VHH binders against Myosin phosphatase Rho-interacting protein (MPRIP). Designs and how they scored, part 9

Target 1, 108 residues: Myosin phosphatase Rho-interacting protein (MPRIP), of Homo sapiens (Human) (q6wcq1r43to150)
Amino acid sequence: KPIYGGWLLLAPDGTDFDNPVHRSRKWQRRFFILYEHGLLRYALDEMPTTLPQGTINMNQCTDVVDGEGRTGQKFSLCILTPEKEHFIRAETKEIVSGWLEMLMVYPR
Short names: E, the ipSAE of ESMFold2; O, the ipSAE of OpenDDE; V2, 0.75 times the mean of E and O plus 0.25 times the DockQ between their complexes.

## First folded at step 4 (VHH)

Design b04 (framework vhh_vobarilizumab_d1; at its last look DockQ between E and O 0.16; V2 from the best seeds 0.00; counts 0 for: pae E 11.3 > 2, placed apart)
Fold by ESMFold2, look of step 5:
Structure b04 (fold): chain B 108 residues (1-108), chain A 125 residues (1-125)
Amino acid sequence: as target 1 above (108 residues)
Amino acid sequence: EVQLVESGGGLVQPGGSLRLSCAASGFTFSRYAMAWYRQAPGKGRELVAGIYSGGSTSYADSVKGRFTISRDNAKNTLYLQMNSLRPEDTAVYYCAAKLYWGTVKYPSGETYDYWGQGTLVTVSS
């Protein structure tokens, strides 16, 4: 059951924000869908039949924090899991705040 | 009262083109994600194309490369340009709007806040 959705920018997998070359990399526009059971899925368009580019298991999430200090980008969040960090960015403060509200319930 | 009124449907031959319009009133059009759905006789309603308020678009696989969704926020109008039409495109086409800022639900039929009455597109020889 989906409970939230919208377009976000996703940092390329493996981006190291301490590496200047990586910080210039183009963020990827993805449509994110949050499901009630904790799956956060993203794909190239908003159609539910589109093959997802990837998923984040929010049930494994340890924290959701402001991302500006790490990314140098306004309106960004860091989703922390034991395996990796995921970085997303919204176009406006209003959009990122709504996403934070929906995602912050998962950290233990 | 919110209204979505579709127009531009009709009879067209295979390979032809048609442009659907959806006139919107009673809400701030630019804040909404908009979509076209269709329902063929005896089939369920399916999502055809969607467009974000910022202009990003998406399409069902069956229409990619043939259909183009667009919007004109100054005229409060949503469009669907339909090229290379096929008999299987025959359906009633519905305009839909969703509050992108507020509660967002999965884009099945129940996730859209407002719906039009539909316009019939028939593609046959």
Scores: ipSAE 0.000, ipTM 0.122, lowest interface PAE 11.3, mean pLDDT 81
Fold by OpenDDE, look of step 5:
Structure b04 (fold): chain B 108 residues (1-108), chain A 125 residues (1-125)
Amino acid sequence: as target 1 above (108 residues)
Amino acid sequence: EVQLVESGGGLVQPGGSLRLSCAASGFTFSRYAMAWYRQAPGKGRELVAGIYSGGSTSYADSVKGRFTISRDNAKNTLYLQMNSLRPEDTAVYYCAAKLYWGTVKYPSGETYDYWGQGTLVTVSS
């Protein structure tokens, strides 16, 4: 069951923010859905049947931290998983705060 | 001011075709999912077709293969091409817009931010 959702910007896969060249890479607008069972999926649109482009298992999340220091982008978060780091950002402080609230409960 | 203005309705014979248009203004059209609903006399409003901001489409079973929903973001216009019309397609057709930007507990397929006034489609011999 979906419990939370909305549009966010996702840093391209493989982005290394320690590389100055990567800092200028265009973030991608994706629709995120957080499910009750802890999966966070993102897709090209808001249709529930749309094939996700990716899924973050929040149950494996080790931390959710402010991403501005890493990315240089306001209203960004870093979701840390054993596999990789995921960088998302919102249009407003209010939106990112809402996501932080929803996601911060998962880190082990 | 937000506006959704439907047009293209009218009287058509069974088997005929119509193309409905919905002109949108007052909001960022490209960020909205759009849909066509219809309400026949004495019946409830029902979903006819939807098109999401990413372009994915959905149709009621009763109109699959006959109706096509599309959008032109440059013109802020939603379309419904209706072919092989049947008397049971007679209804007032409404354009609806739903924003999924920001955060929601979860978007409902039944709730929309904006509605048009509707355009009447009558299919009769």
Scores: ipSAE 0.054, ipTM 0.373, lowest interface PAE 3.1, mean pLDDT 90
Fold by ESMFold2-Fast, scan of step 4:
Structure b04 (fold): chain B 108 residues (1-108), chain A 125 residues (1-125)
Amino acid sequence: as target 1 above (108 residues)
Amino acid sequence: EVQLVESGGGLVQPGGSLRLSCAASGFTFSRYAMAWYRQAPGKGRELVAGIYSGGSTSYADSVKGRFTISRDNAKNTLYLQMNSLRPEDTAVYYCAAKLYWGTVKYPSGETYDYWGQGTLVTVSS
């Protein structure tokens, strides 16, 4: 069952923010939906039944931290999982604050 | 100021076709999800077809294969091509617009930001 959703920008796969060339890569606009069972999925548009482009299992999440220092982008978050770091950012402070509140319940 | 103006309704015989248009103004049309709803006499409004900002479409089971929703972002216009019309399709047809921006909280009910005035479609012999 979906509990939260919205448009966010997602850093391209394989982005290394310690590499100056990678820091200038264009972020991808995706519609994110958080489900009650802890899956965070993202897709090309806001239709819930569209096949997702990717999924982040928040039940595996070890931390959700501010991403600005790492990415150089305002309103960005880093979702840490054992497999990889996921970087998302919002267009406003209010949007990123809402997502932080929803996602912070998962880290152990 | 936001406006949605429907056109193309009318009287048609069973098996006929109609094309509805919805002209949008006052907002960034390409960023909005658009939908066609209808309301028959004595019934509630029902979703007929939807089209999302990325082009994904959905249809009610009763119209699947007969109706086609489309949009022209350059003209700020939403369309509904209705083929193989049946008396049961008789209704006032409304276009609706919704911006999925910021955050969406579920399970709050589905609401649309803007609605048109409606256009009457009558399918009768």
Scores: ipSAE 0.388, ipTM 0.669, lowest interface PAE 1.6, mean pLDDT 89
ESMFold2 (binder alone), look of step 5: mean pLDDT 82; pTM 0.832

Design b05 (framework vhh_vobarilizumab_d1)
Fold by ESMFold2-Fast, scan of step 4:
Order: structure tokens, then sequence, then C-alpha cells
Structure b05 (fold): chain B 108 residues (1-108), chain A 125 residues (1-125)
């Protein structure tokens, strides 16, 4: 069952923020939905039945940290999982604060 | 100033057709999900059809196969093509707009950011 949702920007797959050239890559606008059982899915639009582009398993999340220092982008977060780091950012401080509140319950 | 202005309502015979338009201004139309609601005399408001910013559509079972929702982002206009109209379709039709953003909880029910004033559709012989 969905419990939270909204538009966010997602860093392109394979982005290495330690590489200055990668820091200029365009982020992808995706609609994110957090589900009751901890799956965070993202898709091309806000319809719940739209085919997801990807999924982040928040039950495997080890940390959710501020991403600005790593990405150079305001209102960004890093979601740390054993598989990889996921970088998302919001268009406003209020949006990123809401997502941080919802996602911070998962880290171990 | 945000406005949603409906037009195209009127009197039609059963089996007839109407096209409703909703002209939007004062916000970035292309980023909003748009919906048509209706309210029959003495009844509550019901969702008729919805269209998401990416173009995906939803229809209530009562109108599937008869109504088509569409949008023209260049003209900031929402449409509802109504075919095979029935007396039960008689209602005031409302245009509604919702921006999904990072603090939306699901399900959010009938929470919309903006509503139009409505246009009357009467289906009778």
Amino acid sequence: as target 1 above (108 residues)
Amino acid sequence: EVQLVESGGGLVQPGGSLRLSCAASGFTFSRYAMAWYRQAPGKGRELVAGIYSGGSTYYADSVKGRFTISRDNAKNTLYLQMNSLRPEDTAVYYCAAKLYWGSVRFPSGETYDYWGQGTLVTVSS
C-alpha cells in the first residue's frame, strides 16, 4: 500500500560525484512512491500503475544522509544500501525535509 | 491568480455527445494532474476521469468506453469528450488540479489544490 509519494530528481545511473565531469550530468525527474513494506519505487509519472523504472529497497538501507557535500546540489539526499548509493534531490527545502522524515526510520 | 474555467455544458438528448473544456491559468499546467468530477442534484461529488502529468488516464466504471479525457499542455486546456450520454450523467461537472509533491501521502482522498466553478450538463428528452 503506498504511504508517501512525490516528484524528485534522481542522479543518472553510473554517476561518480568524485569525477568533476559527472557532477554536471542532468538529473532525471521521476515520481517516487514509498510503500508500506519499505519498497521505494520510481516511475515516469504519478499514476500508481505506471511501470516503475526502478526500486530502492529501504529495508536494506544502512543510512540516509545529506547529499549536498557529495553531489554539489542543494536539497539532495544519499540513500546508502549494500548494493550502491542512491542520490535524490528535491526542488525545495520543504520537500527534502518531508522525504528525510519518511526515509530516516529505515537506517540500521 | 489561479483559475480553472469550465465550458461546453448544455442540454442534450440521451445518446448525444458533448465536449467539455477547462481553461487553466496562473500555474504550470503541464506539471499538474487534472481531473473531472461531477455532482448530480442531491448527491455528493464523484470522480469521473483523471489524467496524470505524463498522460496516463483513469476512468470511473460508469463512464468507461463512453468518455475520453485529454489535455493540451500548449493551450493549458483539459478536455472531456462525452459520448452516448445517459440521463444519469446529468450533473454539474468540475475541473480539478493537483500537484503531486514530496509530502503527498497515499491514499490522499479527494484533496486537490484547485477547483473550477463547474459547468451544467443536462441529459433529457
Scores: ipSAE 0.016, ipTM 0.367, lowest interface PAE 6.0, mean pLDDT 85

Design b06 (framework vhh_vobarilizumab_d1)
Fold by ESMFold2-Fast, scan of step 4:
Parts: sequence; structure tokens; C-alpha cells
Structure b06 (fold): chain B 108 residues (1-108), chain A 126 residues (1-126)
Amino acid sequence: as target 1 above (108 residues)
Amino acid sequence: EVQLVESGGGLVQPGGSLRLSCAASGFTFSRYAMAWYRQAPGKGRELVAGIYSGGSTSYADSVKGRFTISRDNAKNTLYLQMNSLRPEDTAVYYCAAKLYWGNTRYEDTGETYDYWGQGTLVTVSS
């Protein structure tokens, strides 16, 4: 069952923010949906049955931290999992604050 | 100002076809989810078909296979192609628009649409 959702910007897969060229890459606008079982999926539009571009398993999340220092972008978050860092960004402070509240319940 | 203007309604015989159009202005059409709703006299409003900003579509079971929703972002226009019309399709058809940008809660009901047109009447009768 979906419990939260909204448009966010996602860093392109394979982006290395320590590489100056990668820092200029265009973030991708995706619709994110958080499900009550802890799966965070993102897709090309806001329809819940649209084939997802990817999924982040928040049950494996070790931390959710401010991303600005790593990405150089305001209103960004880093979702840390054992396998990968995921970088998302909101268009406003209010949006990123709402997502931080929803996602911060998962880190172990 | 934001406007949604429906057109294309009329009187048709059972088995006939109509194409409804909704001309949008005053907002960035390509970013909005769009929908067609209908309301028969004395009855509640119901979702007929929806199209999301990325092009994904959904349909009410009563119209699947007969109706096709589409959009033309260059013309800021939403369409509903209605085939094999039945008397029970008789209703006022409304265009609706919703922006999910800035929305921090997932909502998929008709009550959450941001903008509505004034409607166009479709009558299916012999």
C-alpha cells in the first residue's frame, strides 16, 4: 500500500560526485512512491502501476543524511544502503523536509 | 488564469462514436496528470479515464476497450475517443488536471484534482 509519494530529482546511476565532470550531470525527474513495507520505487510518471525504473529497499537502509556536501545541490539527501549510495533532490526545502521525516524511520 | 474548456459533446445513437477535446491554458500542461470524469443527472461523479504526465493511462472497467484517452502536449489538449457508445454513457463529461509536483502525499482520488472544466454533455439515445 503506498504511504507517501511525490516528484523528486534522482542523480544519474554511476554518478561520482568527486569527479567534477559528473557534478554537472543532469538529474532525472522521477515520481517516487514509498510503500508501507519499506520499498521506495521510482518511475517515469505518477501512476502507481507504471513499470518502475528502480527500487530502493529502505529496510536495508543504514542512514539517510543531508546530501548537499556530497552533491553540491541544495535540498538533496543521500540514502545509504550496504550496496549503494542513492542521491535524491527536491525542488524546495519543504519537499525535502517531508521526505526526510518519512525516510528517517528506517535507518538501523 | 487557469482554464480547461471541454468540447465535442452531442447527441449520438447507440453504437456511435464521439471525440471529446479539452483545451488547457494558464499552466504548464505537460507536467499535469489529466483525467476525464463524468456525471449522469442525479448521480455521483465517476472517473472515466486518466493519463499521467509520462503518458501512462488508466480506464474505468465500464469503458475499457471502447474509450481511448490521449494528450497532445504541443497543443495543450486532452482527448477522449469514445467508440461503441451505450445509453449508460449519457452524462456530462468533465476534464480535470492535477500537478503532483510539490505533493508530499500520494493521492489518487478525483477529489484531489486541482482544476476542473465546466463540462460537455454527451447524450446516447435513439
Scores: ipSAE 0.021, ipTM 0.380, lowest interface PAE 5.8, mean pLDDT 85

Design b07 (from p3a with S103L K105R; framework vhh_vobarilizumab_d1)
Fold by ESMFold2-Fast, scan of step 4:
Structure b07 (fold): chain B 108 residues (1-108), chain A 124 residues (1-124)
Amino acid sequence: as target 1 above (108 residues)
Amino acid sequence: EVQLVESGGGLVQPGGSLRLSCAASGFTFSRYAMAWYRQAPGKGRELVAGIYSGGSTSYADSVKGRFTISRDNAKNTLYLQMNSLRPEDTAVYYCAAKLYWGLTRYTESAYDYWGQGTLVTVSS
């Protein structure tokens, strides 16, 4: 069952933040839902039955860190997993703080 | 000030059609999920149709195939196209808006904003 949800911006797949051109790429607005089983799913809208566009397995998360230094964007987070780094960004400090609190319980 | 103003209600014969409109102001319409609810005399308020900010739609079984919900973000307007109207569709129709955010807002069923309603009467 969902335990947290909200709109976030997701960095496009293949974004290399060390490349100045990639840093200007448009982030994608997606609705993120965190489930009790530890899957963080994102979709095109907030309808509970909308098929997800992607999933981040928080049970595999090794760290959740501030993303501003990497992305150049305020209110961004980096979710580290063995397979991939995921970059998300919120519209406000309050939103990113709420997500950080929810996601920080997972790092191993 | 936030406002939702419904229009398009009226008296129509069974089998007829009506299009309801809801004009929104005072909030970022494109970010909100929108819905049409109705309440018939002596009945509770029920969900008729919903449309989410990304365009996904849902319908009550009683109206599926007859009603179509849509939105125009450029005009800040929500629509309900009602076809093949039945006497059972007689009700006050309400426009509602909800912003999904955080644990409580995502799981709760309450809407943030409601219109005053528009009466639809289906009779001969």
Scores: ipSAE 0.277, ipTM 0.589, lowest interface PAE 2.8, mean pLDDT 87

Design b08 (from p3a with S58Y S103E Y106F; framework vhh_vobarilizumab_d1)
Fold by ESMFold2-Fast, scan of step 4:
Structure b08 (fold): chain B 108 residues (1-108), chain A 124 residues (1-124)
Amino acid sequence: as target 1 above (108 residues)
Amino acid sequence: EVQLVESGGGLVQPGGSLRLSCAASGFTFSRYAMAWYRQAPGKGRELVAGIYSGGSTYYADSVKGRFTISRDNAKNTLYLQMNSLRPEDTAVYYCAAKLYWGETKFTESAYDYWGQGTLVTVSS
């Protein structure tokens, strides 16, 4: 059952923020949906049945931290999992604050 | 100021066709999910067809195969192509817009904007 959703920017797969040339890569606009069972899914539009581009399992999340220091972008978050770091970014402070409140439930 | 203006309604014989248009202004049309609703005399409003910002579509079972929803983001216009019209399709047709953007709760179903409607009468 979807509980939260919205448009966010997602750093392209393979982006290494320690590499200066990767910092100029275009973030991709994706619609994110958080499901009650803890899966965070992203796709090209807001329809729940649209083929997903990817999924982040929040039940495996170890931390959700501010991403600005790593990405150089305002209103960005880093979702830490054992497999990889995921970087998302919002257009406003209010949007990123809403997502932080929804996602920070999962660590611990 | 936000406006949704429907046009293309009229009187048509059973088996005929009509194309409805909804001209949108005052908001970023391409970011909104759009829908057509209808209300027949003495009945509540029902969803006819919907189209999401990325182009995915939905149709009510009563119109599936007969109606086609489409959008032209360059013209800020929503369309409903209605074929094989039946007397039971007689209703006022409404254009509606909904934004899914940050902080969206999926328990809410209300649309953000509505047009004033256009009358479609299917009669011999």
Scores: ipSAE 0.205, ipTM 0.545, lowest interface PAE 3.2, mean pLDDT 87

Design b09 (from p3a with S30D W101Y T104I; framework vhh_vobarilizumab_d1; at its last look DockQ between E and O 0.46; V2 from the best seeds 0.00; counts 0 for: pae E 8.0 > 2)
Fold by OpenDDE, look of step 5:
Structure b09 (fold): chain B 108 residues (1-108), chain A 124 residues (1-124)
Amino acid sequence: as target 1 above (108 residues)
Amino acid sequence: EVQLVESGGGLVQPGGSLRLSCAASGFTFDRYAMAWYRQAPGKGRELVAGIYSGGSTSYADSVKGRFTISRDNAKNTLYLQMNSLRPEDTAVYYCAAKLYYGSIKYTESAYDYWGQGTLVTVSS
C-alpha cells in the first residue's frame, strides 16, 4: 500500500550534471508514490492505479543526499542506487524536507 | 469551526438517481482532497469515491460507472452523483476532507474532517 505521495520534478533520464549542457534540460513533473514495500514509483497523475512511468527501489538505495551541489537546483535530492543516480526536486523547502524524511530511512 | 454538512439523501427506488452534496466551511477547501464514504447497516465504513485538489478521481469497484464525484471549489462543495442505484447502495454516506497541499501521507485514518452523514435508502 502507498504510504507517501506528492508532485515532484524529475531530472531527465541520462542527465549528467557534470556536463554544463545537461543542466539546461527540462525537469519533468511527475507524481511520486512511496509504497510500504520500499518502491518509489512515479506517474503522470495522482492516482495509485495509474501505470507508473518509472520505479526506484529504495531497498537498494545506498544514500539520499541534498542535490543542490550536484544539480544547481534548490530543494533537490539525489537518490543513489547501484543502478544509477536519481535526481528529484520540489517546489518548496517544506515539501523536499518531507520527502527527505521519508526517504532517508532507506540507505544502508 | 470546521464543518462538513451532507445533504441530498433519501428514499429512492432501484434504478433511481440521487445527488449528494457536502457543504464545507472553516478550512481552505481547495487545499484538501475530498472523499465520500458510506456505512451500510451492520457493515464497516468503506470508501466510495475520492477526488484530489486537481480533480483526479477514484472509485470503488462497486460504484464505477454509476457514481460520479465532483467538486466546486468556488462554492466549497463536494458532490456525488449516484445513478442506477441498487439496494446494496443503502447506507449512510459521509463526506471527508484530507489536507493535500504538496504531499500526501497515506494513513489508515487519513482524513482530517468528517461530516455527520446523510442516509440513502434504495428500496422498492
Scores: ipSAE 0.411, ipTM 0.777, lowest interface PAE 0.7, mean pLDDT 93
Fold by ESMFold2-Fast, scan of step 4:
Structure b09 (fold): chain B 108 residues (1-108), chain A 124 residues (1-124)
Amino acid sequence: as target 1 above (108 residues)
Amino acid sequence: EVQLVESGGGLVQPGGSLRLSCAASGFTFDRYAMAWYRQAPGKGRELVAGIYSGGSTSYADSVKGRFTISRDNAKNTLYLQMNSLRPEDTAVYYCAAKLYYGSIKYTESAYDYWGQGTLVTVSS
């Protein structure tokens, strides 16, 4: 059931990167798990029974793009859905490249 | 260059207490899930307690309510507080570390690093 996972930084809920005050908000460290049926869940740690903080349905994803231009943060991605933009970032370019490869199969 | 060094084992009477420590070096300790395993003479290695990087814990049924696992990320140290010790707790206790990343599997035997162990003997 889980196919990929790792620690990522998630932009705080309600962050508007066009607002300079929001750009200084602290990103939250969450453990992300991608499941074979396209659900991307994030939680406070990597224990499989930990209650998830949220879920991104990648089956509804319209695009996954580089986020650095919008967020000002290296190794960030924007996951676009009809309802919301989700911003995540990795600590290294290798980690963000791996996630981009896994997530880019979903947009349509 | 990765090291896990256990300490705190020894001889204790039934009903007694011990506190085990595991000093970690050479990796980003706060990112790793940590566990205590034990191996009694003539038996296989079994999971005693686990603690994930966010603080969630798990315990084997045989130790639940008696043992407490904890971590101090500032000191890169894992602990096991062992109370109400029984003769069947006699074993070599091992510290183990695992980083969850990439193609993840939640399997018992897939720890990245192991210590050399510390002996705990519970006898009268």
Scores: ipSAE 0.357, ipTM 0.662, lowest interface PAE 1.8, mean pLDDT 89
Fold by ESMFold2, look of step 5:
Formats: sequence, structure tokens, C-alpha cells
Structure b09 (fold): chain B 108 residues (1-108), chain A 124 residues (1-124)
Amino acid sequence: as target 1 above (108 residues)
Amino acid sequence: EVQLVESGGGLVQPGGSLRLSCAASGFTFDRYAMAWYRQAPGKGRELVAGIYSGGSTSYADSVKGRFTISRDNAKNTLYLQMNSLRPEDTAVYYCAAKLYYGSIKYTESAYDYWGQGTLVTVSS
């Protein structure tokens, strides 16, 4: 059962923000859906039937932190999992704050 | 100013058909998901059918195969074709629009805009 959704920008997989070439990469527009059981999926459009481009298991998430220091981008978050770091950003403070509120319940 | 105006309701005998329309204005229609909801006397509002901005549809089990949702983005109009009507379909039918440009809580009440409703009565 989905509980939250919206458009976000996602940093490309494997982006190293210490590498200047990587910092110039274009962020990817994805529609994110958070499901009640902790799956966070993202896809190319807002339709639930669209094949997802990827997923994040929020039940494995260790922290959700402000991303501006790492990414140089306003309204960004870093989702930390044992496998990798995920970086997202929103168009406004209101949007990113809403996502932070929804995602902060998962870290342990 | 956003407006959603339903029409096409009325009294119909069981087994009959009605076509509901929802005229939309004041927003970029093709960027919104649209839905029909209904509320029977003494009951909560329930989803009848939804249609995404790209045209994909969904239906409540109780109306599947009898009702068809559609949209005409050029005319900014949402439709509900209702066939094989039953007395349990008696309700006020509401048009709703949901913006996908921001964040969305997924509930039946998460739609951004609602119409005033049109009454459908199925009875002899």
C-alpha cells in the first residue's frame, strides 16, 4: 500500500561528490513512491504500473541526513544504507521537508 | 480559480445507463490524475474509478466491467460511462483531481480539488 509519493531528482548511481567530473553529472528526474512496508521505489513516471528504475529498502536504512554539505545542492538528502548512499533533492524546502519527515522513521 | 463541475446525474431504472461529465477549468488539465468518487447515504466516500495523466485506468471491484472512465484533454473533460446500473449505485458522484507535481499522501482524500457532486438515483 503506497503512503507517500512525488517527483524528486536522484543523483546517478556511483556519483562521487569529491570528483569534480562527477559533480557535473545531470540529476535524474524520478517519481518516488514510499510503500507502507518500507519499500521506496522510483520510476520514470507517476504511474504505479510503470516498471521501476530502482528501489531502496528503507528497513535497511541506517540514517537520513542533510545532503547539502556533500552534494552542494539545496534541498538535498542523503539516504544511507549498508550497500550504498542515495542522494535525492527537491525543488523546494517544503517538498524536501515532507520527504525527510516520512523517511526519518526508518533509521536505527 | 480551479473549478470542477459535474453533470449528467438523474433518476434511472435498474439496468439503465448514464454518462457523467466533469468540466474542468483553472489548471493544466493534462498534468492531473482524475477520479470519480461516490458517497451513498449514510456511508463514507469511496473511489469508483481513476485515470492517470497518461491514460491508465483503475476501477473499484463493484463497478468493474460496467463503468468506464475516460478523459478528453483537449476539452478538459472527465467522463464516467455507467452501464447496467443497480440500486446500490445510488449515490452522489464527485469529480476529483490530483496534482503529481508535488508530494502526495496516498489516501482517498489526497486529491487537490473536488467538484460539488451530481446525484445518481437508481430506482423504479
Scores: ipSAE 0.014, ipTM 0.391, lowest interface PAE 8.0, mean pLDDT 83
ESMFold2 (binder alone), look of step 5: mean pLDDT 80; pTM 0.811

Design b10 (framework vhh_vobarilizumab_d1; at its last look DockQ between E and O 0.56; V2 from the best seeds 0.00; counts 0 for: pae E 5.2 > 2)
Fold by OpenDDE, look of step 5:
Structure b10 (fold): chain B 108 residues (1-108), chain A 126 residues (1-126)
Amino acid sequence: as target 1 above (108 residues)
Amino acid sequence: EVQLVESGGGLVQPGGSLRLSCAASGFTFSDYAMAWYRQAPGKGRELVAGIYSGGSTSYADSVKGRFTISRDNAKNTLYLQMNSLRPEDTAVYYCAAKLYRGTVRYDSSGYTYDYWGQGTLVTVSS
């Protein structure tokens, strides 16, 4: 069952923010849904039945940190998984704070 | 005062068609995702179709290809075109509205709609 959802901006896959060329890549607006079983899915729209474009297993998350230092973007978070880093960004401080609250419980 | 008023229900023979309407008032209709639910006698309420802010639509498997959800923001009206109706489509049909701004917290049931109509009865019988 879904427990939390909302629109966020997602950095394109493979983005390396240490590479100046990648800093200009456009972030993608996606609707994120966090499920009670720990999967964070994102899709093109807010419909739970929409086929997700990607999934982050929060059960494998090692850390959730502020992303501004890495991305240069305000209201951004970095979700660290063993496979890769995921960068998400909100439009407002309030929104990103809500997501941080929901996601920060997963890192082990 | 927020209102959702369904209309268009009635008695129809199998294979027939109906068009339901939901007139919305008291809120900014264009900002809300809308949905049709139905509840058959002795059964729980189930999602029939949804239409969201981006115009995307979703349907229950049982109605795919037969039902079409649409909206007219200028008229603050939600529609459900029902074709090839079957006896198992017999139910009270409800209009529902949900605002998806920023973030959404889902309840334990997964139902997060802010507003509901009183429903309109659709009876499919020979």
Scores: ipSAE 0.150, ipTM 0.565, lowest interface PAE 1.4, mean pLDDT 90
Fold by ESMFold2, look of step 5:
Structure b10 (fold): chain B 108 residues (1-108), chain A 126 residues (1-126)
Amino acid sequence: as target 1 above (108 residues)
Amino acid sequence: EVQLVESGGGLVQPGGSLRLSCAASGFTFSDYAMAWYRQAPGKGRELVAGIYSGGSTSYADSVKGRFTISRDNAKNTLYLQMNSLRPEDTAVYYCAAKLYRGTVRYDSSGYTYDYWGQGTLVTVSS
């Protein structure tokens, strides 16, 4: 069951923000859907039937932290999992704050 | 006041066609994403097709290739052309509208829309 959704920018997989070449990479505009059971999936449009481009298992999430220090981008978050780090960015402070509130219940 | 009024439903034989219309009023139609949902007896509502304010479309797999969603912003009207109808398409069809604002909370049917019509019945049987 989905519970929350919205457009966000997602940093490309494997981006190393300490590498200047990576900092010029274009962030990917994706529609994120958070499901009640902890799946955070993202796709190219808002329809739930659209094939997802990827997923983040929030049940494995260890922390959700402010991302500006790492990414250099306002309104960004870092989602930490044992597998990798995920970086998202919102268009406004209000949007990122709403996402932080929804996501911060998962870290263990 | 916001109104969405569906029409064009009826009884049709398998393999037949129907065109549904949804007349919209009380909001700036061109700013809204629009969708058709359907609800068969004893089942929940399911998404059939959606169309963004800019005209891009999406379809449920079960209707892809048979149904076409379209909109006429000058007439504030949403359409659903249904071809090659099957008995499984029997349902009440609902028009829905959503203002695009950046984020959305979902209801129990899995996708939240701001406004809904009253529905029009489509029956496909011999």
Scores: ipSAE 0.068, ipTM 0.561, lowest interface PAE 5.2, mean pLDDT 83
Fold by ESMFold2-Fast, scan of step 4:
Structure b10 (fold): chain B 108 residues (1-108), chain A 126 residues (1-126)
Amino acid sequence: as target 1 above (108 residues)
Amino acid sequence: EVQLVESGGGLVQPGGSLRLSCAASGFTFSDYAMAWYRQAPGKGRELVAGIYSGGSTSYADSVKGRFTISRDNAKNTLYLQMNSLRPEDTAVYYCAAKLYRGTVRYDSSGYTYDYWGQGTLVTVSS
């Protein structure tokens, strides 16, 4: 069932990057797993059966774009859904590039 | 540079107990998932127990209720408490470490543990 996974940093829920105070919020380290049914789940550790803290339904994704301009952080991505923007960040260019390749197949 | 050194193996009677230790060095232990594998004479290696960086654990059906995996991040040490030992538990036990720093492909034949110890022999015999 899982196809891809890795540690990423997730912007805190409700972060408004146009607000200078929100831009200083600490990003949260979570383990993300992409499943073959299109759900992207994130949890506190790398065990696939660990209870997820959240889920992004990639089947509803409208776009996946570079996030640096919005977040001010290198190696960040914005996952756009009709309901919400999700911001994630990787430690390296290689990691963010791998995730972009895996997630880019979903936008409609 | 990375080293995993197992200890605690030996000869025990059926029904006895042993505690295995794995001393880790050369990496940030708390970032790694750790596991115990075993290989019995004439068989392939099998996963016995795993412990993830957050403390979640998993066990093979053959050892559930008898074995307990644990870790001490302050001491960079992995443990396996083995109770109610059976002759079928006779094997060389290996410590293994997996870093999920980059990305992992679950659909890949290359998905495996990054580092292995040399093993410690456990013999359960009367």
Scores: ipSAE 0.316, ipTM 0.676, lowest interface PAE 1.9, mean pLDDT 87
ESMFold2 (binder alone), look of step 5: mean pLDDT 80; pTM 0.806

Design b11 (framework vhh_vobarilizumab_d1)
Fold by ESMFold2-Fast, scan of step 4:
Structure b11 (fold): chain B 108 residues (1-108), chain A 126 residues (1-126)
Amino acid sequence: as target 1 above (108 residues)
Amino acid sequence: EVQLVESGGGLVQPGGSLRLSCAASGFTFSRYAMAWYRQAPGKGRELVAGIYSGGSTSYADSVKGRFTISRDNAKNTLYLQMNSLRPEDTAVYYCAADLYWGSTRIDSSGYEFDYWGQGTLVTVSS
């Protein structure tokens, strides 16, 4: 069932990038796995025994857009859902491009 | 940008030892799984050994007990120590970085990593 995976940086939950104080918060490195049924899960490390910290339901995704303008960080993406915005960031252009390709099939 | 450069290949006699090195650049080496693959003439690439970012390792059954994969995160370098070499170990050895799929690819035969080096030739012959 897993179809894509890798290390990404995740903005702390509740980060409001319109608030200057929140823009200084440290992003957290998480291992992300995208499953065939559209669930994007993340955990503290890549070990199979590590419990997931959270899930983004891509089946509810309304858009996946470039995040650099919002976050101020290179290679970042904004995943828009009705409930909240999720911000992820990659270490290289190639990694973020691969994730964008995989995630862009979901937006309505 | 992302670069992997292998070295250490050469001609060695059966029963001998050889150490391969892979110098990595363009990404945060310590945070990604790394692997060694090989390709013998006329054959496909096969996974030889892998090492997760946390340090745990996985080996192909054909090399268990003979080969040791290790990493030096301070030097951004991956190693493969090859002992008790056999003629069937003759192949081009490739360093690979898994920038998209870290934990599960090492446990799966036939998966290819996302970035590859140019390879280094190992010939085991008398």
Scores: ipSAE 0.000, ipTM 0.237, lowest interface PAE 11.5, mean pLDDT 80

